# Designs tried in a protein design chat: VH-VL binders against Indole-3-glycerol phosphate synthase (trpC). Part 17

Target 1, 261 residues: Indole-3-glycerol phosphate synthase (trpC), of Aeropyrum pernix (q9y8t7)
Amino acid sequence: MRDSFLQKAIASAKDRTSLLEEIAGNCSPKPGRPSLSSSIREWVYRVGGAVIAEYKRCSPSAGAISTLDPVSYVQATRDASAAYSVLTEPNWFCGSIELIPYFARYKPVLAKDFIVSETQIRIAACMGASAALLIMEALTPRELQELAAAASRYGVEVLVETPDASHAVEASRLAPGSIIGVNSRDLKTLRVDYEAMLREVSKAREQLPGEVILVAESGIDSPDKALKAFKAGAQAILVGTAFMKNPQLREKILAELLQIP
Short names: E, the ipSAE of ESMFold2; O, the ipSAE of OpenDDE; V2, 0.75 times the mean of E and O plus 0.25 times the DockQ between their complexes.

## First folded at step 5 (VH-VL)

Design zj (from z4 with heavy chain K59Y, light chain V99E; framework fv_zagotenemab; at its last look DockQ between E and O 0.82; V2 from the best seeds 0.00; counts 0 for: pae E 6.5 > 2)
Fold by ESMFold2-Fast, scan of step 5:
Structure zj (fold): chain C 261 residues (1-261), chain A 123 residues (1-123), chain B 112 residues (1-112)
Amino acid sequence: as target 1 above (261 residues)
Amino acid sequence: EVQLVQSGAEVKKPGESLKISCKGSGYSFTSYWIEWVRQMPGKGLEWMGEIYPGDSDTYYEKNFKGQVTISADKSISTAYLQWSSLKASDTAMYYCARLEDFWSGYPYYFDYWGQGTLVTVSS
Amino acid sequence: EIVLTQSPGTLSLSPGERATLSCRSSQSLVHSNQNTYLHWYQQKPGQAPRLLIYKVSNRFSGIPDRFSGSGSGTDFTLTISRLEPEDFAVYYCSQSTHEPYTFGGGTKVEIK
């Protein structure tokens, strides 16, 4: 039988975990890492929503997205971003764990990868990450619980990425205190689907406690789409491809947020 | 725009070697399986095998294993189908196609196809 | 291997008519994940196949809404509600639930 993309990504992550153990050994989480959740809450309080800007040079469906370097990206996005999502997956997303220290100088960093071991979480924290992504679809319920507990021991916050509202509710139950993300796909095209994400975010907001931070992650490429995601109940949006192609979009989103009654 | 572009038509004699190509663009070539499908003259479609260009993992339909070799060069986003010794029965249209691999659900369908390479083997 | 039997082999119709194409599987196509991986492809003379419908009933991007798929388990149908001139082609069902991936023998939709 052939391996799915997810199975290949997980196998790669396990191999990279061994490499991380070899090069980083018994490192300790970097002290003084700012909180991702606190930054999101501050931006929500001040302007009504938070933006997590994602540095992503390539992806499976898009191929090469941008050659924009980290320095130029930060210069273009820093003033309107609550946090950076940094891809550390090298084979499909052109990421690197070595990118974390640079972004962490400026904002809380979410380490974005196929995380399957607590070693990945610990080493991301050693590099300066404030939070780690856990993908609901890549983990068993027990694995999710164990990795969330490990993150807590390292002082690392967790963003659990889910495909829909029912999984969002279950993820919140399995990993209390986690930030919850909704990244929905159109089942007809298998592409990330903005309209589906809006519906699922709205449904999740109705079912989750008000204190749970909800992040919208699909297809946001305009200020109007960003505003609708916030109105649907998301406290933050995660924007990747659109910002890599047009970093100035983030300042337009901020301008629109400031105009909300 | 996702595209798969195949090499041109070939006319060969039995016993000759041949290598045909399928070049992908508009997506991450190393992230999707490439499928090979044969269509004999006046017949239907027949799956031959597949390759994952990122790690060169391959699977063959049992009747094609040992008859043909599937390979890829990820540096130029190109997959290959090759014969060491062609037979007249290899006369067919050969298509490459991309497998849509839904990472949580395994929807195995061929979403984009190359234009085909006609291979004629005659003496 | 899973055998897909398409019927009829040839369907002779006029533009504007409804076409109903059948595909029957030798075994259930329900995957262990509860999805059914039965797909339909269109092939016009001299052209590569084109994906029309995937996973029984999902229309691929750019495919007109006159094309619809239905069915479950082992019996599947492709319906073209109102034939346009460009719809006269050979249609193949395909399954990817089980390896090896297989195709039906095709149904040729031709002008009467």
Scores: ipSAE 0.280, ipTM 0.703, lowest interface PAE 4.1, mean pLDDT 88
Fold by ESMFold2, look of step 7:
Structure zj (fold): chain C 261 residues (1-261), chain A 123 residues (1-123), chain B 112 residues (1-112)
Amino acid sequence: as target 1 above (261 residues)
Amino acid sequence: EVQLVQSGAEVKKPGESLKISCKGSGYSFTSYWIEWVRQMPGKGLEWMGEIYPGDSDTYYEKNFKGQVTISADKSISTAYLQWSSLKASDTAMYYCARLEDFWSGYPYYFDYWGQGTLVTVSS
Amino acid sequence: EIVLTQSPGTLSLSPGERATLSCRSSQSLVHSNQNTYLHWYQQKPGQAPRLLIYKVSNRFSGIPDRFSGSGSGTDFTLTISRLEPEDFAVYYCSQSTHEPYTFGGGTKVEIK
């Protein structure tokens, strides 16, 4: 009867995909797109951790976050960011696929949307994305496997967003070679919760092979929180709202990383 | 900070129309269901219905369907509860509340409540 | 429609005493996803309700640990281990496992 937010977002994604298919036709993915995983591994090797800077103008929970334009955001963040996460979802996150080409000039781009079809992955790659988000909670296991396979055919890496360590391990099995994100909610409040995310990252690190890239996604708004996420076992952090509000936070995080022995 | 601010108390006569409001701020108003709850004097809480302001999808509890109209104006982040012809039995406190449902796929609970709007209908 | 029956209607107690409030559902509140969406709200005089306990036994953020919930299936309990002066209020259970959402009739906890 009543559609949840996720059900409404999935329905919107299907409608948007149908329109994009009619407009974009059968475009070909851009050649020579950089590897998200390679960039993350390079930053981990050089400084002990990688930062994925997310461009997000709005969110359901926060509403309008920032009017900061893409040019100003990139200027403030590119020198010490391993990649960009770019929201392409227009209705709740104020994003657009048209943002991808700009960010892709500077860093590997993760296209962040409610991805439910192969067409969305293909079009993101046409625009220059290096990776696409798959939300485990939005997909059946079979759908996750099929979309990951489609991404591989287009030369697009996958970040699978998961709520906890058990789902992170399952996602690694269902989509081998994918990057795994942890975006935990407090099990008691069901709100995004940094402390819950930190615990689940630590658990996931213990259960996942060392070569699996683990990304911490929740509530990182200070250098101390970033360092704790890396110490818990994340190879990368994904920071959205805090960077939109204070892009220079990224430089502070890098400075703290460079002080680690 | 999430806030739901309701319109002020109303004193009306039977047969008059009324539209009360609930303005949401501090979050994406169009992304959450808004619930309406009635509390008659000295009585408990009654769920009346709900709206998703993003697309105006609306549901009513069976005894309120046809008795009230729930609507929203997403451009000003405001939901409404409306009567075309008030009865004395409509005298009550009316609350709006936000349904927490962002990622769960199923409604949990009402996490933020408006302060309430007292509607008094008497001759 | 799910009927939630709360008992007692009124509970007269002194500060420091233990309060035990019952909520019985006309049918199981166990959802197909195995969660039980039974919640408890507190309403003080002249105020809007506030969430205390969600999904049977989970305290909402900022709720003191003297509040606890328990139960399963159709029978649920809110316990206040040591009543404080601010705990004298009306308590409602509610369910969101089944449409439409429903509330219990309330239990008034009052000073003896």
Scores: ipSAE 0.151, ipTM 0.671, lowest interface PAE 5.9, mean pLDDT 88
Fold by OpenDDE, look of step 8:
Order: C-alpha cells, then sequence, then structure tokens
Structure zj (fold): chain C 261 residues (1-261), chain A 123 residues (1-123), chain B 112 residues (1-112)
C-alpha cells in the first residue's frame, strides 16, 4: 500500500531534522521559559478553564485557513489565552519554527509539529518553546518514552496527543508528568469528531490521576462547545481554525467561563 | 468545497502526443493522492495509477506502466496524464479522483472525482 | 489482483422497488488493520462516478439513507430500499484493501 499522509509527514519531519541540525548548530535551550502546565493551572483556578490559542495558517484538509499574521493574532488573543500553540510544520500547515520566539514573548508556547527526534525538541526549546507536542499515533511506545525523557532534559514539557481515553491512560504511564491531549477521530471517517472527543475526555478524566492536565483538542468552534469540553473534564481547550477565522470567539469563551458560578 | 476540474475533450490521431490535466481546489492539493481511472466506451472503470503531488511519488497499474506518464505541478495544484504516442485503443474517458487516506490510515476510497476528459483517437 | 464480480449485470426495476446488488471478491477484503475497504460508486449516464458507500456500510456525505451497504469477507451488498427515478444508473463496487485498486464490472439498474 502507498504511504499515508501521516507516514509522509513523519518522513518529512525526519528530513527537516537533518536540516535543522545544520542550521541551528549547537544551540542551547533558553532559560526562564514559562511553564505551560503552570499557566493552565492558573487559568483553571482563576476562571475554571484554560484556552490554548493555536496559530495555524494551513491544514492538510482545508489548505489555506487564514492570512492573519502573528502580530494581529496576538493582539486579538493575548488577553484571553493561557498559552499559544504554534504550528511549525512548513509543508502542510504553513508553519515555521521561527514563529516560536515571537509568540514566546507573550505566553508559554507549545511547539506543534510531527516531532520524531530529540533534535526537534532541542531546537524548539532553543527557540523558546515551553512545551512540545508528541503524537501518540506517530510514535512507538518506546519512541514516546525516549522523546518525553529528552524533553525533560531540556526543560520542555510534553503534551501527548491521544485518540481516546485508553491511549490517554497509556500515555500518562509512558510519559509521566506529561500533559494529555485528546483529539478523537471518527474511526469510520478518520475525521475529527467533537462528540467522540467529549466522551473520551470524560472517560479519561475518570481514569487519570487528578493532577494530570487534560486538554480537549480541536473541534471547538463555539462558546457552548468550549463549555462542554470543560464540563467533560478538560482543564484546557486547544482552539485553532476557529480562532484563526474568528478572533472574537476567544472573548466569548472567556465571558461564558466567567459566568459560571 | 473540494473540486477536481479536468481539461476539455481531445480529438487526436494515432501517433500524436497528448497531455490532459486535473486541477484540484478547496483542499490541500499536496496532501492527497490523485488517482487516474480509465473508462473505455461502454466499459467499466480501470485504475491506471496515482501520484502524491507533495513529493511526486508515483505508481502505475502494471498494464499502464510505460504506456502513460503521470505527473503533477503542485504550484498550480494540477495533476497530469500524458501519452507520447496515442493509439486508437486509447479512446476513452479519463477521470481523475482524490484518494481519501487522511490521517493515519491506509489508502481508502475515491471521495471526489473530476468531470472526466474524453479522449478520441481516430485516423 | 483482486477480482470483483458484480451480479446481476443488469437489474430492471420500477421506481419504488427495492434493489439489491451483489459484489463478490476473489479473496477476503479484510485488511491486516481489521478494516474492510470495499466501496460503492454510482455513475449516471454521461456523468463521472460518485462515491456512495465507503468501507462496506458508511454513507458518504450527501448520500440519501435509502442507500445502504453490508457484507463481510468476500460477499457484499448494496441495497436501495426504494428506487427513485434518479437512482437508475450503473453501480460499481471497488476495493482498496489489496494492491492494485480494482473495480467490479458494474451493475446497471435500469427502469423496467
Amino acid sequence: as target 1 above (261 residues)
Amino acid sequence: EVQLVQSGAEVKKPGESLKISCKGSGYSFTSYWIEWVRQMPGKGLEWMGEIYPGDSDTYYEKNFKGQVTISADKSISTAYLQWSSLKASDTAMYYCARLEDFWSGYPYYFDYWGQGTLVTVSS
Amino acid sequence: EIVLTQSPGTLSLSPGERATLSCRSSQSLVHSNQNTYLHWYQQKPGQAPRLLIYKVSNRFSGIPDRFSGSGSGTDFTLTISRLEPEDFAVYYCSQSTHEPYTFGGGTKVEIK
């Protein structure tokens, strides 16, 4: 069978790793990076939930999403976001690792890419990232453990993206102390399934230790959906496409959170 | 909206070369395989081959290997099917289609199709 | 390659009737990942094929609920519960479990 998108994305990431090594040389992770987990916990304490605002210009499914530049995005989102998720994958997401420093000036940054090597994590840290994404479906359990350990060595937190509650529990065991994200896909269509995500978030919350930060990823395009995610047990939500298209959604979500007694 | 738009009908003579096109829109062209399917007059569908525009990875069905060339120009979101020397037996409708294989799965199904390009080869 | 045999070749029915189309594969279409990649396409005269059913029983977006797919292993069925005038067309089954992709010979559903 032909290579899937994920396989090609992983291959591309491996190729980019080599290039990154040549460009970045012997960089050292920047000290004093803010903690993603701490920021999330602070927002949970203050308002009952945290919003991770994702900057994503393109996607494999949609192509171009928005032409909104980073400056305009930050201006619109900085007051209502606990952190930024920055796509660094250049081919399908129109991202760049060079975006990290800018966003890192304002909030903890999650470097979001197909991370398959320690080098990618190291360089992300050098650029100012507070956390790095590990996609469970893209990694073997051993690779996940190794990359999580590497991240720890660089003072980078890890968000492990998982498809369901069972994988979330496994991820928490493989990568202790990691932030767990649930991004459920319909097994029939392989598309992001918001309702499935809610179910899995709820299930995950029931099984995971209370100290584990649970993030609902993608599919949120309204204040109501955001609220439901929090009610399901997520401490944070990651919102990308919806924020890129409608920055005012951020304020609306915050307003709803503040109305919760 | 996902769309595949193919070039217009062609009338050619045996021995002539031909290159037909399939332009994708409404999605990331470089993220999905493009499939070519032949349908001879009054006959069924035949898979010819495929290309991944993102890296130009290409595969052919054994009967079409060496008979046609599949290519793509990702800068304009266009895939191509071409013949160096047409034969009368190449007379057929040619369809391009998108293969849904996102995100971590195997090649699945042809979810969107072009409108087809009729190629007529006669002396 | 996988040979898909469709039957009958032609099915003559009236609007409102139930249509049952068969597709048989030369070997099991269950992939190692436990999915079955058998699909159904509809082609109306003078038009391109369109996806009806994917992975045995899933209706594609915009496909009416009168279309349903079933089956397992090597035997698959497309059912149209109540034929509408616009349903008279040729239907192809196709598999993507095994390389290369292959299509059945098609079943023509024509008006009686």
Scores: ipSAE 0.394, ipTM 0.772, lowest interface PAE 1.5, mean pLDDT 93
ESMFold2, look of step 6: ipSAE 0.129; ipTM 0.673
ESMFold2 (binder alone), look of step 6: mean pLDDT 92; pTM 0.927
OpenDDE, look of step 6: ipSAE 0.331; ipTM 0.750
ESMFold2 (binder alone), look of step 7: mean pLDDT 92; pTM 0.929
OpenDDE, look of step 7: ipSAE 0.251; ipTM 0.725
ESMFold2, look of step 8: ipSAE 0.090; ipTM 0.654
ESMFold2 (binder alone), look of step 8: mean pLDDT 91; pTM 0.923

Design zn (framework fv_zagotenemab)
Fold by ESMFold2-Fast, scan of step 5:
Structure zn (fold): chain C 261 residues (1-261), chain A 121 residues (1-121), chain B 112 residues (1-112)
Amino acid sequence: as target 1 above (261 residues)
Amino acid sequence: EVQLVQSGAEVKKPGESLKISCKGSGYSFTSYWIEWVRQMPGKGLEWMGEIYPGDSDTKYEKNFKGQVTISADKSISTAYLQWSSLKASDTAMYYCARLEDYGSGYYFDYWGQGTLVTVSS
Amino acid sequence: EIVLTQSPGTLSLSPGERATLSCRSSQSLVHSNQNTYLHWYQQKPGQAPRLLIYKVSNRFSGIPDRFSGSGSGTDFTLTISRLEPEDFAVYYCSQSTHVPYTFGGGTKVEIK
């Protein structure tokens, strides 16, 4: 069988790590980075849910999503966003590590990439990132544990992305204290499946300790879908394509959250 | 919408060179393998090889290795199948298709309309 | 190289009838990850093939539910529960568990 997209992305990330080491040298994590988890908890306390707004210019399935620049995106999304998810993967998601400092001026930044090395985490922190994405399906259990430990040493929080509740529970055990994300797919079409994500978030919430933050990541493109994700047990939602196409959607989601006792 | 558009029919003589194309649109062209499939007149489908446009990694079925060259130009989202010297036995319909491996399905989800290549003296 | 043998070569049926098409593999199509990468494609005269069923039993988007796939290991079946006029075509099974990817010889479903 051929290497999957994931294996291609991992190989690219390993190659990019060498260049990052050359560019960044012996940098140290930027001081004063705001906590991602603290921001999420604050928004949950105030309005019942948090929004992580993702800046993403392109993706494999969608191709080019938007030409919206970072300044315009922040102006449109800052007031109701708990955090920014910033793509730093350049080949498939049109990202750049250099985007982090801009977004970090306003909110906690989650560095979103295929992270396979401690160096990627350190450099993201040097640029101002508060958290790093670890994709459970891209890592062995040992690699996940080692990268989570490395993140802790650099004062970087971890969001572990999982496909379902059973992996979410395992991820929480392998990387204690991490934020857990659920990004599910339809077994028939292998596409991202919003309904499956809701089911898996609900199952994960029942099994995980109450203090573990759950993030819903699949197919949220309306206020109603966002509200249902929060009701299923997610403390935060991560929204990319919908916000790149309609940044004002975020304000509608916040308005609906404020109507809940 | 995802679409693969192939170049038009070709009529060639033995010994001539030929390069046919497959242009992708509606998705990230560099993120999916492009497959080449041959169908000789009245016969079934034969996999020839594939290319990953993002890094130009190529794989060939043994019988086609050295007979054809597969390439891609990611700046214009186009993959190519090329012969340096055509033979009458190259007369066939040639299809390109996209490999769906982003969701780990490994199936050919979208196909081009085909390019008919006729080689005769 | 995996050889896929389809039978029968030609199946002559009337609209409304059930079609059952067989595909046998020369070796197991179960990958080490426990998935089976056996797919079915339909080709109408003068047209490109189109995906019907992937990974044994999953219908591709837009494919009517009269099409179903089943099987395991080396023996696979495509079933069309009630033939419509547009279903008369050549059907190919294909595997992507092993490189090179291969296709069966095809089964032509024709009007009786």
Scores: ipSAE 0.094, ipTM 0.656, lowest interface PAE 5.3, mean pLDDT 88

Design zo (framework fv_zagotenemab; at its last look DockQ between E and O 0.01; V2 from the best seeds 0.00; counts 0 for: pae O 12.0 > 2, placed apart)
Fold by ESMFold2-Fast, scan of step 5:
Structure zo (fold): chain C 261 residues (1-261), chain A 122 residues (1-122), chain B 112 residues (1-112)
Amino acid sequence: as target 1 above (261 residues)
Amino acid sequence: EVQLVQSGAEVKKPGESLKISCKGSGYSFTSYWIEWVRQMPGKGLEWMGEIYPGDSDTKYEKNFKGQVTISADKSISTAYLQWSSLKASDTAMYYCARLEDWGSGTYYFDYWGQGTLVTVSS
Amino acid sequence: EIVLTQSPGTLSLSPGERATLSCRSSQSLVHSNQNTYLHWYQQKPGQAPRLLIYKVSNRFSGIPDRFSGSGSGTDFTLTISRLEPEDFAVYYCSQSTHVPYTFGGGTKVEIK
């Protein structure tokens, strides 16, 4: 079969890894990075849920999303955010590893990329990232285990992104102690779907140990949808495009979330 | 919104060269394969080939390899279909389309250009 | 290459009637990932094709529920439960399980 988008993204990540190994061979993880899981647990204790705000300038499906700069984004979001998700993939998501230090000044940072090597995890930690994304669909079970182990050696937490409850359970087994994300697709269409995500989050919450942090990642663009995700059993939600495209919506959503009992 | 806009109709003589275009907007042009499909007058659809604009990787259907060249200019979000020497049998409507193909996702032509009619006659 | 055979070539019906269109592939369209990449496109005179159904049975965005797809392996069907005037068009099945991608010869649904 010919190369899919995911296969091209993975190949690009492998090429970038070779360059990173040459440039950053001697860097060490930045000390004193705040814990992503601890921040989520604190927000859940205080207000019943945590928001991971995603800074994403472009994507394949949307093209250019926003020209909003990092300073303006942080000013609009930091008081209601438990963490930042920062795209470091440069070719399709307009990301950069160099964005991490700025966001890390304020909140724990999740480095969001097609991660295929421990070098990517190490460099993210050198820049100040507290956590790294591992995409279950992009990795074999052995690769997932090995990268999660590497992250642990660097003091980097892992968020494993999964498409449904059964994969969430498997991911938790393969990478114990990881944060589990559900980014579900409707089974008939395979498109990312908010309602499918709610169903799978509910199923995953019932099957996972209570101490495992569950993150809902699909289609949250209103306070009502955020509340339903928390009620379904997610401790955190990840919100990207909605916050990037509409500054007024960001203020409205975050103001409402601060009123959650 | 996603849109593919093709160049206008062409009338040419056998032996002449031609380059037609397909401009994408409303999405990341370098992130999706662009497909080329031929439809001869009164006939069905034939897949000709494809290009990934991000790295210019191309695939051709066997019968079109060597007859046409598929290329793209990512700086202006435009894909091209080119003939060095047209034949009367090249008379057809030519469509470009976008391929949806996220890994385990669906592999289908989700958005189509309006078509470019190419007429080759002596 | 995969050959897709559509039948009938022409189907003459009146508005309100049910249309049933067949597509058969020369070999199985089940991918190694267990998905079946058979799709249906509609083409009206003077217009570009438009996607109706993808992966056998999934309606594309905005497509009315009178259109449905079914089938497995090598035998597939497109059904239009109650023909509307705007449904008189040529319908093509297509496969993307194997390269090269191929299209059927088309079924013309025309008014009686």
Scores: ipSAE 0.161, ipTM 0.685, lowest interface PAE 5.9, mean pLDDT 87
Fold by ESMFold2, look of step 6:
Structure zo (fold): chain C 261 residues (1-261), chain A 122 residues (1-122), chain B 112 residues (1-112)
Amino acid sequence: as target 1 above (261 residues)
Amino acid sequence: EVQLVQSGAEVKKPGESLKISCKGSGYSFTSYWIEWVRQMPGKGLEWMGEIYPGDSDTKYEKNFKGQVTISADKSISTAYLQWSSLKASDTAMYYCARLEDWGSGTYYFDYWGQGTLVTVSS
Amino acid sequence: EIVLTQSPGTLSLSPGERATLSCRSSQSLVHSNQNTYLHWYQQKPGQAPRLLIYKVSNRFSGIPDRFSGSGSGTDFTLTISRLEPEDFAVYYCSQSTHVPYTFGGGTKVEIK
């Protein structure tokens, strides 16, 4: 059996970390970074849900998504977004850690990459990130715990991406206080599936304490889908490809949340 | 939409060289393995080998190693199957296919090219 | 190398009949990650193969309910509950648990 995409991405991340250590040295995280969790809770309180707007120029499944520059993307999305998710993985997602400051000026930033080392978390925080993605499928339970502990030492919150409700509950136990994301795939096709994600969000909400922030991460491309994800128990949604292709979608989602006529 | 488009049919003589192509579109070409499959006239399917265009990692089935060359040009999203000296026994249909291995992987061939018929005769 | 043996070589059946195709592996196809990477492909004359069933029993997107797969370990079955005219084709099992990847010899389902 050949190496999966995830195995190749992890290997690439380890190589990139070595280069980052040589270039960045012993930088210190920037002071005064805003809290991702606090921003999400504020939006939930004010309007019943939060939107994390993802800046993603490429993906393996879609190829090139958009040439929209970060300044134009921020202009279209900042007023209605609780936070930004910024892809920093360069080989498959066309991202860079150097993108983080463009977004961190305005909102809390989730650094989105295949994070396998404390160095990635520290350097993301040096660039202004408020939170870092940990992919449960990419890490052993011990690695997840160690990276979450390291993030805490650097003042970085964690979003743990999980495939289903049972893993979401496990992630909450392994990394207490983390934000939990659900990014489900169709069990038959193994591709991202909004309906599977919605079912697993509902199951996860039932099993998780109310104070745990739950993020819906799959296939949200319309206001109706966003509303259903919030009704299922997500406090936040993460929207990538749809926003890159139609930035105005955020305003439509906000209008539905506010129920403005 | 994901597509694999192969080069057209070839009629060759023994001893001639040949390079056939498989162009991928609608996805990140460098993110998936491309598989080559031979089907001799009236026969079944045979896996020949594969390439990961992102780093050009190649693997060959043992009976095809040294008999063909698998390569890719990622700048034009194209994989190649190449012979330096064709034999009459190389007469077959040749397919390229994409290996689905995203995440934890399923390892089936989800998209196939239309096939390239290679005829080698005097 | 894993040998996949399909039987029968040819099934001659009429539309509306049930087809049962067998695939036997020379070794277990259960991977150490507990998945079984046994797949079924359909090939119509002049066309590339298309995926029907993956990992033993899962229908691929767009495949009709009349196709089903079953089996475990080394013995696998493709069933077509009610043959339609478009189902007359050659069917191949395939394994990707072990390198090199291999295909069965095929079962031709032809009209009686």
Scores: ipSAE 0.039, ipTM 0.635, lowest interface PAE 8.0, mean pLDDT 88
Fold by OpenDDE, look of step 6:
Structure zo (fold): chain C 261 residues (1-261), chain A 122 residues (1-122), chain B 112 residues (1-112)
Amino acid sequence: as target 1 above (261 residues)
Amino acid sequence: EVQLVQSGAEVKKPGESLKISCKGSGYSFTSYWIEWVRQMPGKGLEWMGEIYPGDSDTKYEKNFKGQVTISADKSISTAYLQWSSLKASDTAMYYCARLEDWGSGTYYFDYWGQGTLVTVSS
Amino acid sequence: EIVLTQSPGTLSLSPGERATLSCRSSQSLVHSNQNTYLHWYQQKPGQAPRLLIYKVSNRFSGIPDRFSGSGSGTDFTLTISRLEPEDFAVYYCSQSTHVPYTFGGGTKVEIK
């Protein structure tokens, strides 16, 4: 049986661990990195929602998305973004762990990779990441707990990506204090179901404690979709492909945010 | 835009105390070391010490240890250099700079303040 | 501490000429992580230093390609391929491989 994309990605991540150690040989995370959760809450308070701008040059589904450099991306998105999500996975996303320091200069950074080891979290922290992505579907409950605990030791917040409301609730219990994301993309088929995501966000919001930050991930490519996500109960939205292709979309999204009562 | 803005020029007498400031903006202030560098009139650059605003970790060059105090107030993104008792020999330009260091093995001063001229004379 | 010796002290050249500045370290600047933290800064009169080159050969953002750095171990060079009027300044090498961080004495590039 052919391995799923997720399985391949996980295998690749495991293989890269040694290389990462070599790249960051003198890695020692320092405190004082800005908080992703705090930034999101600030934006929620001010405008009713937060945007996490994702820098993603490639994806398995789309191939090459954009050649937009980090500098240009930041210039285009900085004013409308609470945080940056940076893809560090090199094979399918054309990412690099070395991208983190640049973005971290300006906003809290979510390091996005297929994180399966403490080493990855440590190195992300050393690069200046404020948070790290944990994909629930890629981890056992025990692994999730362990990695979340590791992240805490390095002063790194965790965003747990979940496929639905039930898993979101479970994730919040397994990793207390974590940010919960609902992904609109099926990691097996790589298909996006925006409407399903909205439904699950709504369900999750009904069940999760009020202090838990809920993020709508992927599938947002219009101001309307952004607004609907916020209305569904998300405090933040993660926008990747749309921002990479059209950074000016931020202006429209921001305009919609200002209309949220 | 990353900026370091220092306080204005100072004219002092020997024995007086002084505290000059360096305010950072356009970046995460608590995530970068702030460096202090002295340049005496017509002379080169001398590293004095540094502070990490995130946890106030402070390091001094041996000749400046006990001679000056480096501090920071992260709530207002400001670092300080201060003397309890100035000497004529303290007359110099003082620069603050940001050290690029995330623990990834990159160490250089990428942004500098405009400098603060301190003149100490009787 | 690491002593950085720059030569020459003064370099008198005309616009359009090639400038070669040397920086010698009292000991190797290769860090245990195999990086070499030797940097070049430019300082114009009445201004703060500006980063030109970091880690021997990397141009900092916004630095023209006429500036280049090279070297290894204890010997390093900054080259300005074709001097522009705005390039007349003092240039400092600096090391951050070892604490305390140190600077060279500087080379003044002046108009002939």
Scores: ipSAE 0.000, ipTM 0.504, lowest interface PAE 12.0, mean pLDDT 91
ESMFold2 (binder alone), look of step 6: mean pLDDT 92; pTM 0.934

